# Designs tried in a protein design chat: miniprotein binders against q56419. Part 206

Target 1, 326 residues: q56419
Amino acid sequence: MEGRTLEEVQEEVFKRHGVLVPKKELEDLAKALEEAGLLLTEKVEARLKEEEEKLKRERPMRLAGLSYPEGEREARAFLEAFRASYPGEGEEARVLLMPHLEPSRVPEVYGAALAALEKTPPPERIYLVGVAHRPLKEKAAALPVPFQTPFGPALPDLPALQALDALLPFELFNTPLAFREEHSLELPLFFLKGRFPEARVLPLLVARRSPELGEALKVVLRDFPGLLVLAVDLSHVGPRFGDTPLTRTLAEEARRRDLGFLERLAEGEPEAALAFLGANPTRIDGVEVVASLLPLLRERKGKVLAHRLDLEAPTLSAVGAGTLVL
Below, E stands for the ipSAE of ESMFold2; O stands for the ipSAE of OpenDDE; V2 stands for 0.75 times the mean of E and O plus 0.25 times the DockQ between their complexes.

## First folded at step 17 (miniprotein)

Design n12 (at its last look DockQ between E and O 0.63; V2 from the best seeds 0.00; counts 0 for: pae E 2.0 > 1.5)
Fold by OpenDDE base, look of step 17:
Structure n12 (fold): chain B 326 residues (1-326), chain A 107 residues (1-107)
Amino acid sequence: as target 1 above (326 residues)
Amino acid sequence: TEEERRFEELFIEAWELLFMGYDSGNPEILRQAIELFKEALEIAKRTGDPEREAAVLATLALAYYELGDWEEARKYAREALRIAEEKGIEYVIAYAEELLEWLERLG
């Protein structure tokens, strides 16, 4: 390649493909297959309808036996091991930012979250806000049903969910199928339920920034106090995400953006955190969640407890994860 | 037909796993998806449906790419492209060409 530095090529790739090329490719292929009638047949629609009806009753575990143990005894040992992986002490959280990445990739980051939870008085309810990796009908959604965990079902706080719905300009209870396999809720919920077995949960997904959600939640939290949890990942860099293989330069940029984002959040400046990312060239996952929750993050000072940029060696790609307490 | 139904079931389940595995970062989920896609591929071959065959091959190429097995990804993408070009399956052609171009840039 004549005369262009690796940095220039990376910048050009960043400029052209502000979208996760592989995710876009996956989505584009999926869309094409749907249009061709291969992913959406009458039978599939019927099955999806049946699954949607089931989701009116409960959300079953999808990642049990894959990402965490299915059995309660083994699950408790799993929690203890993750806690042990973080050598530090936690701090009391009113807001907890934690990852939703495969737990085995960033054990100490989940360990830091557990450490924070140890210093947190048991909440009556947990507002669990994840990232919608599938399209939602609205900017945000909730599923008002029990979520199964190895520790028993996480029960919804229906009064608080209803109060939230009443304050939103859109129907909160939309796109139940988006929750079926959404790991951004399931994985954090494992740790949260394990630590706070009696807490009710508000499982929320954000697809696109919704300032209305943050304003509504601010009101709801006055009458229905609880722990706010942002289940978000940070940078996504490398071939799996449309970049060249991970280099020192790319890794340093990802770390810089991750830490710069988290540090500004820790200072109670969420708008500055978003502005710092700009076009988000390293594809920090949690931007839409943070953008939706600005009213709840403003002026809250806290501490970054952990950060990791985890290399996935086979794909030469890396994902950032962090734990932040406010 | 029963085989068409089975293909659809496998293909959808495999795609669900593919999405979940892609986003979660768990390679075991992707491996499970690949197994189901391979079964679907065999059905498509037996039924003589080149569109389904090409679609599965293209998807397998993506799944192997996501695992970091770029050699197998290239292999399946090339086969998808071949069938798609023979049968005029434009969306598979477009995808396979794009994936192959990307794979060439990776080395």
Scores: ipSAE 0.605, ipTM 0.845, lowest interface PAE 1.0, mean pLDDT 90
Fold by ESMFold2, look of step 17:
Structure n12 (fold): chain B 326 residues (1-326), chain A 107 residues (1-107)
Amino acid sequence: as target 1 above (326 residues)
Amino acid sequence: TEEERRFEELFIEAWELLFMGYDSGNPEILRQAIELFKEALEIAKRTGDPEREAAVLATLALAYYELGDWEEARKYAREALRIAEEKGIEYVIAYAEELLEWLERLG
């Protein structure tokens, strides 16, 4: 790879800079429309302020009727169908890694999570750690309110949340609006609440890695034991994520990265799992969560129950999802 | 007016669905956003508002790109560009040109 001309370097820079960034395009267009007055800023501001006030009291379902049924009876049947999609048996989990991708795309991966929950004694509380898809004011955040589900409200564990907040160098309750549409909590919570209807929850988001969060959680879990859930996706490859169209080689690399990451976590070696990804060329979603939670993952051995790199033929893209018990 | 209020309601709801569908990877949510944007487009045409029309067309182009219907994405991007160039709507010109250039590289 020596002897490149200036033109070859410029072409590589052009290709790199010419990559479409779809979420940035959406955000920039929305901002431009706001500045042009086409999105009524007064109405948008008033609605967001109203929603923020509601989030101080409870977090309503946003995906009922879209990703799962709204009615309890139909939601129960939906849950059972997902369990049936995974014919295997689970293992008891002290830590569970599960996806947050649209469930219908990876039904057996969610089914494997349900199988693990069948073998897991009902916990008093669930530490549910998702990935922030909206900006947070800090590296991590929580929302200490009931989250509505078709199975009833998932109540917050306020004493555990307050203990966690007290141990962090930043305010934990910092960005309520980031939770308004956050599917990385809502989709896994549907499955968790359906299986553990009495468990309280700590709904947590990570935007950027925080070693302080992992150290604080290790202390809090000692006094408030429960199930730790990492609600993360794996590789994201293809045009929907700023790549060229999926090729056999890219798909093979994504699968290799996903499985290598999960297997190293299963050996209790989270630092090795992160090092294995290097620059994270397939954009594994779980990196910031794992990097935050190292003290809780070290030396915990377990098993990968399921994995799927789900191909999205119309967009020539793919997303990886997995189920890991520790 | 009543039509202006309806356009605003549709446009805001469609944008929320567009972000939700993108983030969750749920194409049905994207399709619902597209249906609302199409209704908003008809209102913009009836009220003779070319900036609103061009903005909705540009957004439809991106939404169809996210669905993988790149033929529709090109169609809406070209129409957005035509109106935006005629009326000098620079931010729409920028988005439509960038998407069309990207689609050309994808082949």
Scores: ipSAE 0.601, ipTM 0.830, lowest interface PAE 2.0, mean pLDDT 89
ESMFold2 (binder alone), look of step 17: mean pLDDT 84; pTM 0.827

Design n2 (at its last fold request DockQ between E and O 0.65; V2 from the best seeds 0.71)
Fold by ESMFold2, look of step 17:
Structure n2 (fold): chain B 326 residues (1-326), chain A 107 residues (1-107)
Amino acid sequence: as target 1 above (326 residues)
Amino acid sequence: TEEERRFEELFIEAWELLFLGYDSGNPEIMRQAIELFKEALEIAKRTGDPEREAAVLATLALAYYELGDWEEARKYAREALRIAEEKGIEYVIQYARRLLEWLERLG
């Protein structure tokens, strides 16, 4: 192998420090615009405060007409079409891992979740754990209000939420605005509410791993049994995520990381699943949720029902999604 | 003043859609954001507000980059940079230059 020149070493250092991270670039530009007075004017700020007050009473649909139909009849047909996209049979789930990626990109992965729900006795409540895409005031948050869906409101399980809040070293109901746009709850909830219309919901977000959340949930689940849903995506690779254009090698690595992670979870070994990822070089989205929920995942064996690494030709990027039952 | 209020409403609504489309992985939502950004751009041009015009152009450049339309991204970044350099709008200069440099490395 040729020796590396000083220029090559300097170029690699420049690339590391000068790497464009697209979401961070969007966030930083938005913040610069706020500081310049172009995004957070008095009128816009008043609107956001009004929205925050509304979110203390209900969470409206944000993605109706965009990711799923707004009308109930059309929404039921949509649900059935997704189930048909997965020709296999599911298995009963006490824990379900499913994606929150745009459903039309991974229809068979959502279909596999529906197949699992077909085999699952209707729960009294669903612990729906998504990934915060906006900052939370704490490591995790909940919003104890009805979430609107085309199938009617998904009602909160207030006693279970209050029990959870009482066990945490921080206020659980801490960042209502973070839920306003949060697709990681809304997209999975569409499928869950459509299949279990009577179940109450604990809508939870994780921003940063919280061992306290997992320990508290283990206690709450004893008195308030239900279905635990991890609403997470897997690998994120390519220029849309700060990499060079997707290669076959990077895609194969992302697929191997996704499946290795899921398979170790299916063996009841969540710590091994996290260790397998190491520094998480393909940016699996579910790591903080799994790390928070270790007490609920240990020794639960199950099966990977579906996986797709969905390629984005225009961006030369890909996102992984999977369905796991435990 | 009415047009300035309309600009502000369009601009924040478009940003909300852009983040929603980006985070959910839905490019159609991002394209809807772009349509609102283009309407905001027309207002900024009509009102003769170069900071608003440069800001929308820089935002459009990033939005097109996120959609994988790198030709449009380069076009809007260059236009943003031209205005921002003329008017001394430093944060736009920095973002437009960084995007253009990155696009050349991807090339």
Scores: ipSAE 0.747, ipTM 0.899, lowest interface PAE 1.3, mean pLDDT 90
Fold by OpenDDE base, look of step 17:
Structure n2 (fold): chain B 326 residues (1-326), chain A 107 residues (1-107)
Amino acid sequence: as target 1 above (326 residues)
Amino acid sequence: TEEERRFEELFIEAWELLFLGYDSGNPEIMRQAIELFKEALEIAKRTGDPEREAAVLATLALAYYELGDWEEARKYAREALRIAEEKGIEYVIQYARRLLEWLERLG
């Protein structure tokens, strides 16, 4: 159907049949079950409180043994294998955009990130900005505690975190439970900690665009210089995300949007990148993060090192991932 | 009761895994969730709690959907719907119907 936009096709499908949004259905069902007393009990609440108290001290690994090896030796071999999966050379990064998707799905994209890190002088600190997949009380949040990794704990930069908090109009240290299982931080952190074992980390989550965050970070980065990492995925298309099974047309549109987004970022035009996406019909994951960090991305030129639209064959769905250095 | 407690523990843990698997894109995590849901389902059956049974069945339908097992998803959704309609569990009825409608479109 040579002339219709993805939006038009989606609208037509929606008008004709309605579209199931799986994430929304998950959330709605979970909420209904909570309201029915099946997912939220007094005991669960007590456990959550205990977990919240533990999160005041450290954030344990959640995905060790699932997405990456738990043991240090095996973890190092894992890193090396991922680096080997990318045949190119990296470039020095001041800003690194990398994925947070299951690593095994896009090994060469993570490999490209590792290649960039090889060309990057060890930073004193890493500003790691992920996507909140759970609700936050505020637009953004931080967890100022050590994050466990196979390479030892990633220690927080408390002075820099405190400086950031002081510049924000909201409490930065909110919603600690949102960090408990947040893979958008844990997965990138594995690679970052493995490469820069001595770097302190500022683990940040964005739920909604916060221009205040970008402005505050711009100020903080002057006094507390470091590597900025955007841990974001790109397009999400197919039945898992409310679309029909992946077609050539849908895949081409997803790639077009992913690459168009990344290329505009590489040109130092983050506003143009966001504008290019419009209503974001392919559901690029990182839009709220980029929208929050505009002051830090403007006029920075860089290079797209890798991109993949990874097909999950059983679900006929695909997720885009990319690595960008600025 | 101990069985009710165990059901709740399994059901909550399974839902946590389901979200984690969905968001991370790791199907193995979702498979682990399904195993826990199946244990929860057996408890619900033994205790004779149709609401818990219907809830788990609906959730299993969704979990199998997320794995791309449309046949099993349909099976569990139909069973969830059956029980929910018999017992007047409205939120499960609504969910199961929507899921079945979507599954019919996928072929």
Scores: ipSAE 0.780, ipTM 0.920, lowest interface PAE 0.7, mean pLDDT 92
ESMFold2 (binder alone), look of step 17: mean pLDDT 84; pTM 0.827
ESMFold2, fold request of step 18: ipSAE 0.555, 0.704, 0.688; ipTM 0.828, 0.885, 0.878
ESMFold2 (binder alone), fold request of step 18: mean pLDDT 84, 83, 84; pTM 0.831, 0.822, 0.833
OpenDDE base, fold request of step 18: ipSAE 0.765, 0.760, 0.759; ipTM 0.914, 0.912, 0.912

Design n3 (at its last look DockQ between E and O 0.66; V2 from the best seeds 0.00; counts 0 for: pae E 1.7 > 1.5)
Fold by ESMFold2, look of step 17:
Structure n3 (fold): chain B 326 residues (1-326), chain A 107 residues (1-107)
Amino acid sequence: as target 1 above (326 residues)
Amino acid sequence: TEEERRFEELFIEAWDLLFMGYDSGNPEIMRQAIELFKEALEIAKRTGDPEREAAVLATLALAYYELGDWEEARKYAREALRIAEEKGIEYVIEYARRLLERLERLG
């Protein structure tokens, strides 16, 4: 039995087969600090192992008190304020695309999602598909444990998750640490759990497109019907994302790209939506999720309810968010 | 020591907050990370650890850069560079110079 470095443990947990939204400057410095011994200490190693074991039982709130209120009463008021920020009517969703961007930045986009949920019969389960911001060992992952929310735990649909795992050519449950900091599940889940307190959840992450995931989910959804949620953001433009400063022209192009993508999805043409983005699809956060889920999106028509390209004036950058029902 | 343990706790928590704020697009979370980094900086100065001091200064420069406070970013990057050049801390020298060059291009 040999002692192992934290780096060796992390490498065995993570694999190099996903594409994530770039955060190069942060990752470069963090890696340099790790290599210098300033960030990965014996104490950090012990903490990560403890958190990994905890994640095998439950996923705690990480953004309570930061992005949404911790208390249930305040959380319900928060939901209602967000619904009120969207003055329109929703439409029933069998598939819902919604953002995972900080809710206060795009309140009407989350409000549109709530309006859609208002028109949607309560599902038995929710297939919540987010974007991995940390590497996964495989193309996709799940965490089959309760996710804590201010509304109580969102319970996993274990039979559906097990059926999904059995159909995949890779291990679905082998990257629990990737869920530790994953806001792309936590932020949408707050809104979903608040509206559907009885629904079980399949919390899924995509790092890199997996046709196998989409085919398997199509099979699982037949036996385990539910609401499919794509928790994705759209364009990422400007210096914060390694791009040139945002101009009016670049903002118009980003908006056109977002809306063109969403409109083609709304026409039931997900391949055309991906083709519309051209050679640099990484400007839109949700590309790998859509590419994985093609069998579930084809020929399903719907409507774009909301879109916002939210400006970050201090950084001359912007992030797009939208709400689409199918 | 107690001060070394305090530094490690602050530095790790601040990095967690910095990534979470960046990824979720929440600048208030990133500002909370900055406050913890500033506390960690005070400890590095008191304990006379120039590599920790330069590392925290470089991290503060990065955090302000990502928030779009580019004047503060320049300030911290220059101080990180000064210490790193004096003490031969190559990765900080390389990072601080790259960041200062990028900030010059942003104007």
Scores: ipSAE 0.636, ipTM 0.871, lowest interface PAE 1.7, mean pLDDT 88
Fold by OpenDDE base, look of step 17:
Structure n3 (fold): chain B 326 residues (1-326), chain A 107 residues (1-107)
Amino acid sequence: as target 1 above (326 residues)
Amino acid sequence: TEEERRFEELFIEAWDLLFMGYDSGNPEIMRQAIELFKEALEIAKRTGDPEREAAVLATLALAYYELGDWEEARKYAREALRIAEEKGIEYVIEYARRLLERLERLG
């Protein structure tokens, strides 16, 4: 629907079902605690300022030792194991859609991404577009600093980032603290850096659909060619996301929406992909990313390499993940 | 005080972990958050701060909910609600009630 944010639509869907979105509840509680002075104190503000100053120099690993190995040798073995988990061959990608979910949950989906990267000539730069799970001051943001990985730092492409900033109606370099723990960049970057150690990176986050971003990137890509990576997940269903426990019906609906979304993208019809989701009742992640990048996705045909709806058994919830090349 | 400072440090770090664990889908991160919240809870109890205690209890309830431990989530939500109602902590009352209602729907 023209003009409503995914959040507004989700709120409406959830109001109808009388279930608050768990993330919204988390955010609301956090906000209430902040207002009560329990999460935001003078000392916390000072610490946040210090962290913000550090983020002017580099973005440290936050998930090393948790989601992937910290050591380079172990990290390489990790990459190889994930690649091995996908039995197929990849295809050359100009655009890669891959997940940002905990890698251990969907190893073959990440493996499919690695397979695609094997068939992709090493890019000079990677436009890595993730999902902002924290609020941004603007619709999109970038952090123009090295991102630490077990394979060494992923260095920013400053000229390309500056060119992008110059074409946007807002300051691109906003909300550095939103990048501090953003896994939607860190997790895919691990795989990308491991495969393309010499590629520069443009780490981008999207909070809300920005048509301006897609148009600007289309221009920038002419002068600064590179691989475009959409780091997005798909459906989020079950109690963790405000639904009842996963049922066959709910899982089938999630898969239908995931695959329908990916297939339409693979056909070069991103607007049709978005329209297909409607109110997005299964909460496909990355809708705002796709909506922002429409100019770059139109008329590009590709292939869905992998899809999984991964059950988190303790919570009876599931998250969809997919790998698409264009 | 030093205890108040320590509480704040733990509580903030635990919330950061909770968000990260929730968003990434890594339950181990959320378990780490829970351990920090438990330490914060003990501090709140020792200092006799019912607002901090109720806040941590409500947060623990949420964290256990996110791990799929509905029993522990209910336990902590009920305790949060009890303290909050006794002390008139409205935002915790509202949150804990909503969480309990959700937990009741899950069985």
Scores: ipSAE 0.657, ipTM 0.902, lowest interface PAE 0.9, mean pLDDT 90
ESMFold2 (binder alone), look of step 17: mean pLDDT 84; pTM 0.837

Design n4 (at its last fold request DockQ between E and O 0.72; V2 from the best seeds 0.00; counts 0 for: pae E 1.7 > 1.5)
Fold by ESMFold2, look of step 17:
Parts: C-alpha cells; sequence; structure tokens
Structure n4 (fold): chain B 326 residues (1-326), chain A 107 residues (1-107)
C-alpha cells in the first residue's frame, strides 16, 4: 500500500543505532495506543478540555503524598529536614540553579538550595524556569494562575508575566495542559514557597532554546526585580536513559561533565559551559534552559554549593543534581 | 459497558502515572501505575479482549523496565508478544520485541 510500516521504520532506526531510547519508547507506545483507540477517545478528549479549562484558573498539587507531605505542619518539618541535610552555609543568590529530581534522592542538594535561600533577602517574585517534559506549542510557556502548595497558593505575578508576554514573538500563555504534570516546577516550588511564602511566582517552562526569552527576561527583571531560579537536573546515564549498565567509567564521565558545566557557569561563562558538553553524551538536563537564558548568566560569577550523581541501583542508572549560586 | 468504561479509566490513568514516574525519577509513582495496569489487565482477561490484554501487558513490561524489575519486564513482554503474534497486533509485536532484545543485551 503506502509507505513503510511503523515496524519497518523502527527496525531500521534500531539496527542503525542498536539502542533503546526509553523516553521515545514511552511516547511511541502511547501514540500507538492512541491511534488504536485505547488512550484517545471522545470521553478522553472531553476530559482533557475540562482539565485545560481548570488549569486556566489554578494548578493543583500533583505530588503531595508522593514527593512531599500534603499537610502544612508536616510539610514545614519536611522542609527543615532538607535544610539539615546540608551542614554548610549558603550565599545570597540573584540566580539559583537547583534540581527538580525526586527530592528524597538528593536531600543535601535541595538542602544547599535552602541554605542559599536562607542568605537571600525575600524577593517580591520568583522567576521559576523549568524544563517542559510535555510538548509545548511554542519554545517556552507560562501558566498565569495560582499553583497550590502545602504552604498555600503560590500566586502569579500577573504584571510581570504580562510584560514578558508583550516582549516575546510568540504567545507566552500557550499550553496549559503541559503544566498539569510538570514536576520541574512543582518540586522546586515546594521549597521556594516554603521559604518565601509571600513571593509571587512566574512559572515558566522551556521546551526548546529561545534567545528571545532570555532577552525579554533581562528587560522584565529590570522593572520587576526578583530571584531567578533554573530548575534543572544534570547528567542522565544508564539503561533508564538508553545506555548500557552504569560503569565506573561512565559515572566518572558523568560527574566530570556535571562539575565542568557547573564550574563554567559559576565563572560567568555560559557559552563555554554549553561548549564543554559537546554533543552532551551524558544528557545533562537543562541545556535548553541555559541556552535560552544566556543574557542573564553572562559575566555573573558565583559558586557551586553541592553536587551529587545519584545511583539508581535497580536500573543501574544515575542522575546528577547540583546547586549553583550566581 | 461499565467494565469497558472502567478499563478505559484505569488504563489512561496508569499511563499518566507512567509518564510522571519516569520523568520525575520516582519509583512509587511507577508502582502505582503498575497496580492500575494490573487491575485493567484483569478486566481485559474477563471480557476476552485480546488487543486490550496485549496492550496492557506491553505497558506493564515497559513500566517494570523503568522500575528496574527486569525479570517482571521480560515476563510481561513475552506474554504480550505471545498474544500479539497470535492475534496480529503489530504495534504490540514491535514494542515487545524491541524491549526483549534490549533486555537480553543488558543481561
Amino acid sequence: as target 1 above (326 residues)
Amino acid sequence: TEEERRFEELFIEAWELLFMGYDSGNPEILRQAIELFKEALEIAKRTGDPEREAAVLASLALAYYELGDWEEARKYAREALRIAEEKGIEYVIQYARRLLEWLERLG
């Protein structure tokens, strides 16, 4: 009949590369199930439309009871336990790089972020920039609604978000459903809202690098000063990410890539940090965020407070996380 | 039917959890997805729907792979493949074969 079957195309890609790409496998199987009528029905489409309308009013907690406690008292104790996991002192941050990996896996890295916030005057607002794990209609997006937390709603800074939208060559408020499950905002926000309960938030996602976003944010930050947070993870290595099982050599390379990237950012050299990664063989997360925000990172010197390459023993894999203050 | 509607709800929710668990690196979310997939599997078996059964088995295989329980991943992938080959369910055949070959390479 028509062109090559899905099987024929996948077989050719598999043969040429000899590797399973796990995120792609999730996406491709989900797509095949949608096409088969098992994941996308008239009822599902109606539900998604209803959820999209709800997300235009508020973003509910998705990870309460899973990654952090639902109750406020327990959440405050949880927050302080993370601070205690990092015995050092922080530094004042104008820009903070912190992870979005499951917090229990890297407690001292989140603790280092809290130590930095401890030294940071309470900001009027936080520019929280995460990594889109679902497709966006544009290179970047925001959701201008309250995000629920155990510490109360994190209110959007609507004037700053509107100013940002006006400066971009695309509609900023473009993909509400992408925020529904986005842990790269929810997990850092738990810590940020817990420490700065009065700060408003600009919840931003980057899918693909946008130099325009960085230039626009530089302008908006002059009129609406606040804390800039890059909520990104570092190396992803091992079978869960398409490699063979983790070895000492692969782990050493991942640590070298993570630290070299962070150190170059700490020297105010974000272009050098990106160049150091080359083809990014350890899949450092957040490269699109850094590439978007170059104008905000250039010439800004700081310090790496913490780093961990966290082993996932059951999957023979690892994920890197770090805390950087600029 | 009511069972068909329940299968749909379970299967869709399980897939949402599967994406969340993978992306966040949280194995408890993956375990929750697996429990929903198992409930959906029992409905597919009870209603005698081989495409739904094979689809859930393939989904379970992938979920167990992501969790790091590669013995269970192989088990569910083999059963998915058996049904899919007998019934000609091509997209399940493709994914089960790829996963099984990858798991053998890892071992």
Scores: ipSAE 0.764, ipTM 0.920, lowest interface PAE 1.2, mean pLDDT 91
Fold by OpenDDE base, look of step 17:
Structure n4 (fold): chain B 326 residues (1-326), chain A 107 residues (1-107)
Amino acid sequence: as target 1 above (326 residues)
Amino acid sequence: TEEERRFEELFIEAWELLFMGYDSGNPEILRQAIELFKEALEIAKRTGDPEREAAVLASLALAYYELGDWEEARKYAREALRIAEEKGIEYVIQYARRLLEWLERLG
């Protein structure tokens, strides 16, 4: 890869081998299995229906005991340890960009988020915008139910959610099953609920860029002020994501794109941040979220508190994570 | 049958875990998926359903790939391909071939 652009390498790999095992390959296999009747049975449909009905009442923890402790005491110790992993001080946030990656992979990045939250007056409500890793019926969705956490349920702000729904050209309350296992909300919510136990939450997912969402939220935030949280990861590079094993060149490119993206956001230039990524060859996760929230990010200056490109050694792959306050 | 039902339950749950593990970056989730797939595989073998067997083997190959265990991924992909070619299971053939080709490039 020395002397070649990432795009050239990807094109060469693609041309030579035509085989990228990206998320699409996982999805394609799943789809094929569904079509073969192995993943979608009458029984599964019935169970999914039951789960959907349950999701009308609450969203249970899915990652408790896996990604974070289930017990409150242990969960508090977990929070403290993560905060301790970041040696710096935070800044007050009106907008917080933080990761949704497995916390143990990027503890100091979550620590930086906690540091920012320490300097942030307790908000009445938190607009938590995650990435939909499963398909949504619409470009964005919300689940207007309590989300379970070790610190108690995160309660929805129904008035604010309703106000948002009223301003959108599509039904906001769609695809509840997409929320059942969505870690992009669950993991950040753990930290947010732990810090702000009394804050109501608007759990939002973005599948595709929705300029309408940003415009609607801008209006809603006037009447329903709160903390905006973008729960997004950055670059995804390596074999898990269709690249060759991580090299110095690939890592440098991923870091360059991550930091270039975050720095432009920190300067209040979200359009420039998106333009900087171009075709997004390192697969920055948060692109669709940022693209949806442009009206809320424009002209807001802030600071990058932390960044890490975390190597997953067994897969020779890496994921970027960052914490930004605006 | 009860065994078919159990297979379906295990296979679906394993795939749910596989998706979650892929996205979250938590390898323990993938390990749990693998355990369920292995149980499903044993059922498929006992019932003599080659399509289910091939499907599970392909799924295991993917799960091991996601864990970075390339050797086991190759092993299961080859076995999936073998059975699928014998029985004409086209979607497994295509997937297993692609995965093997990729694995050959990794080393």
Scores: ipSAE 0.750, ipTM 0.922, lowest interface PAE 0.8, mean pLDDT 91
ESMFold2 (binder alone), look of step 17: mean pLDDT 86; pTM 0.863
ESMFold2, fold request of step 18: ipSAE 0.565, 0.662, 0.675; ipTM 0.871, 0.892, 0.897
ESMFold2 (binder alone), fold request of step 18: mean pLDDT 86, 85, 86; pTM 0.859, 0.856, 0.864
OpenDDE base, fold request of step 18: ipSAE 0.714, 0.713, 0.704; ipTM 0.917, 0.916, 0.911

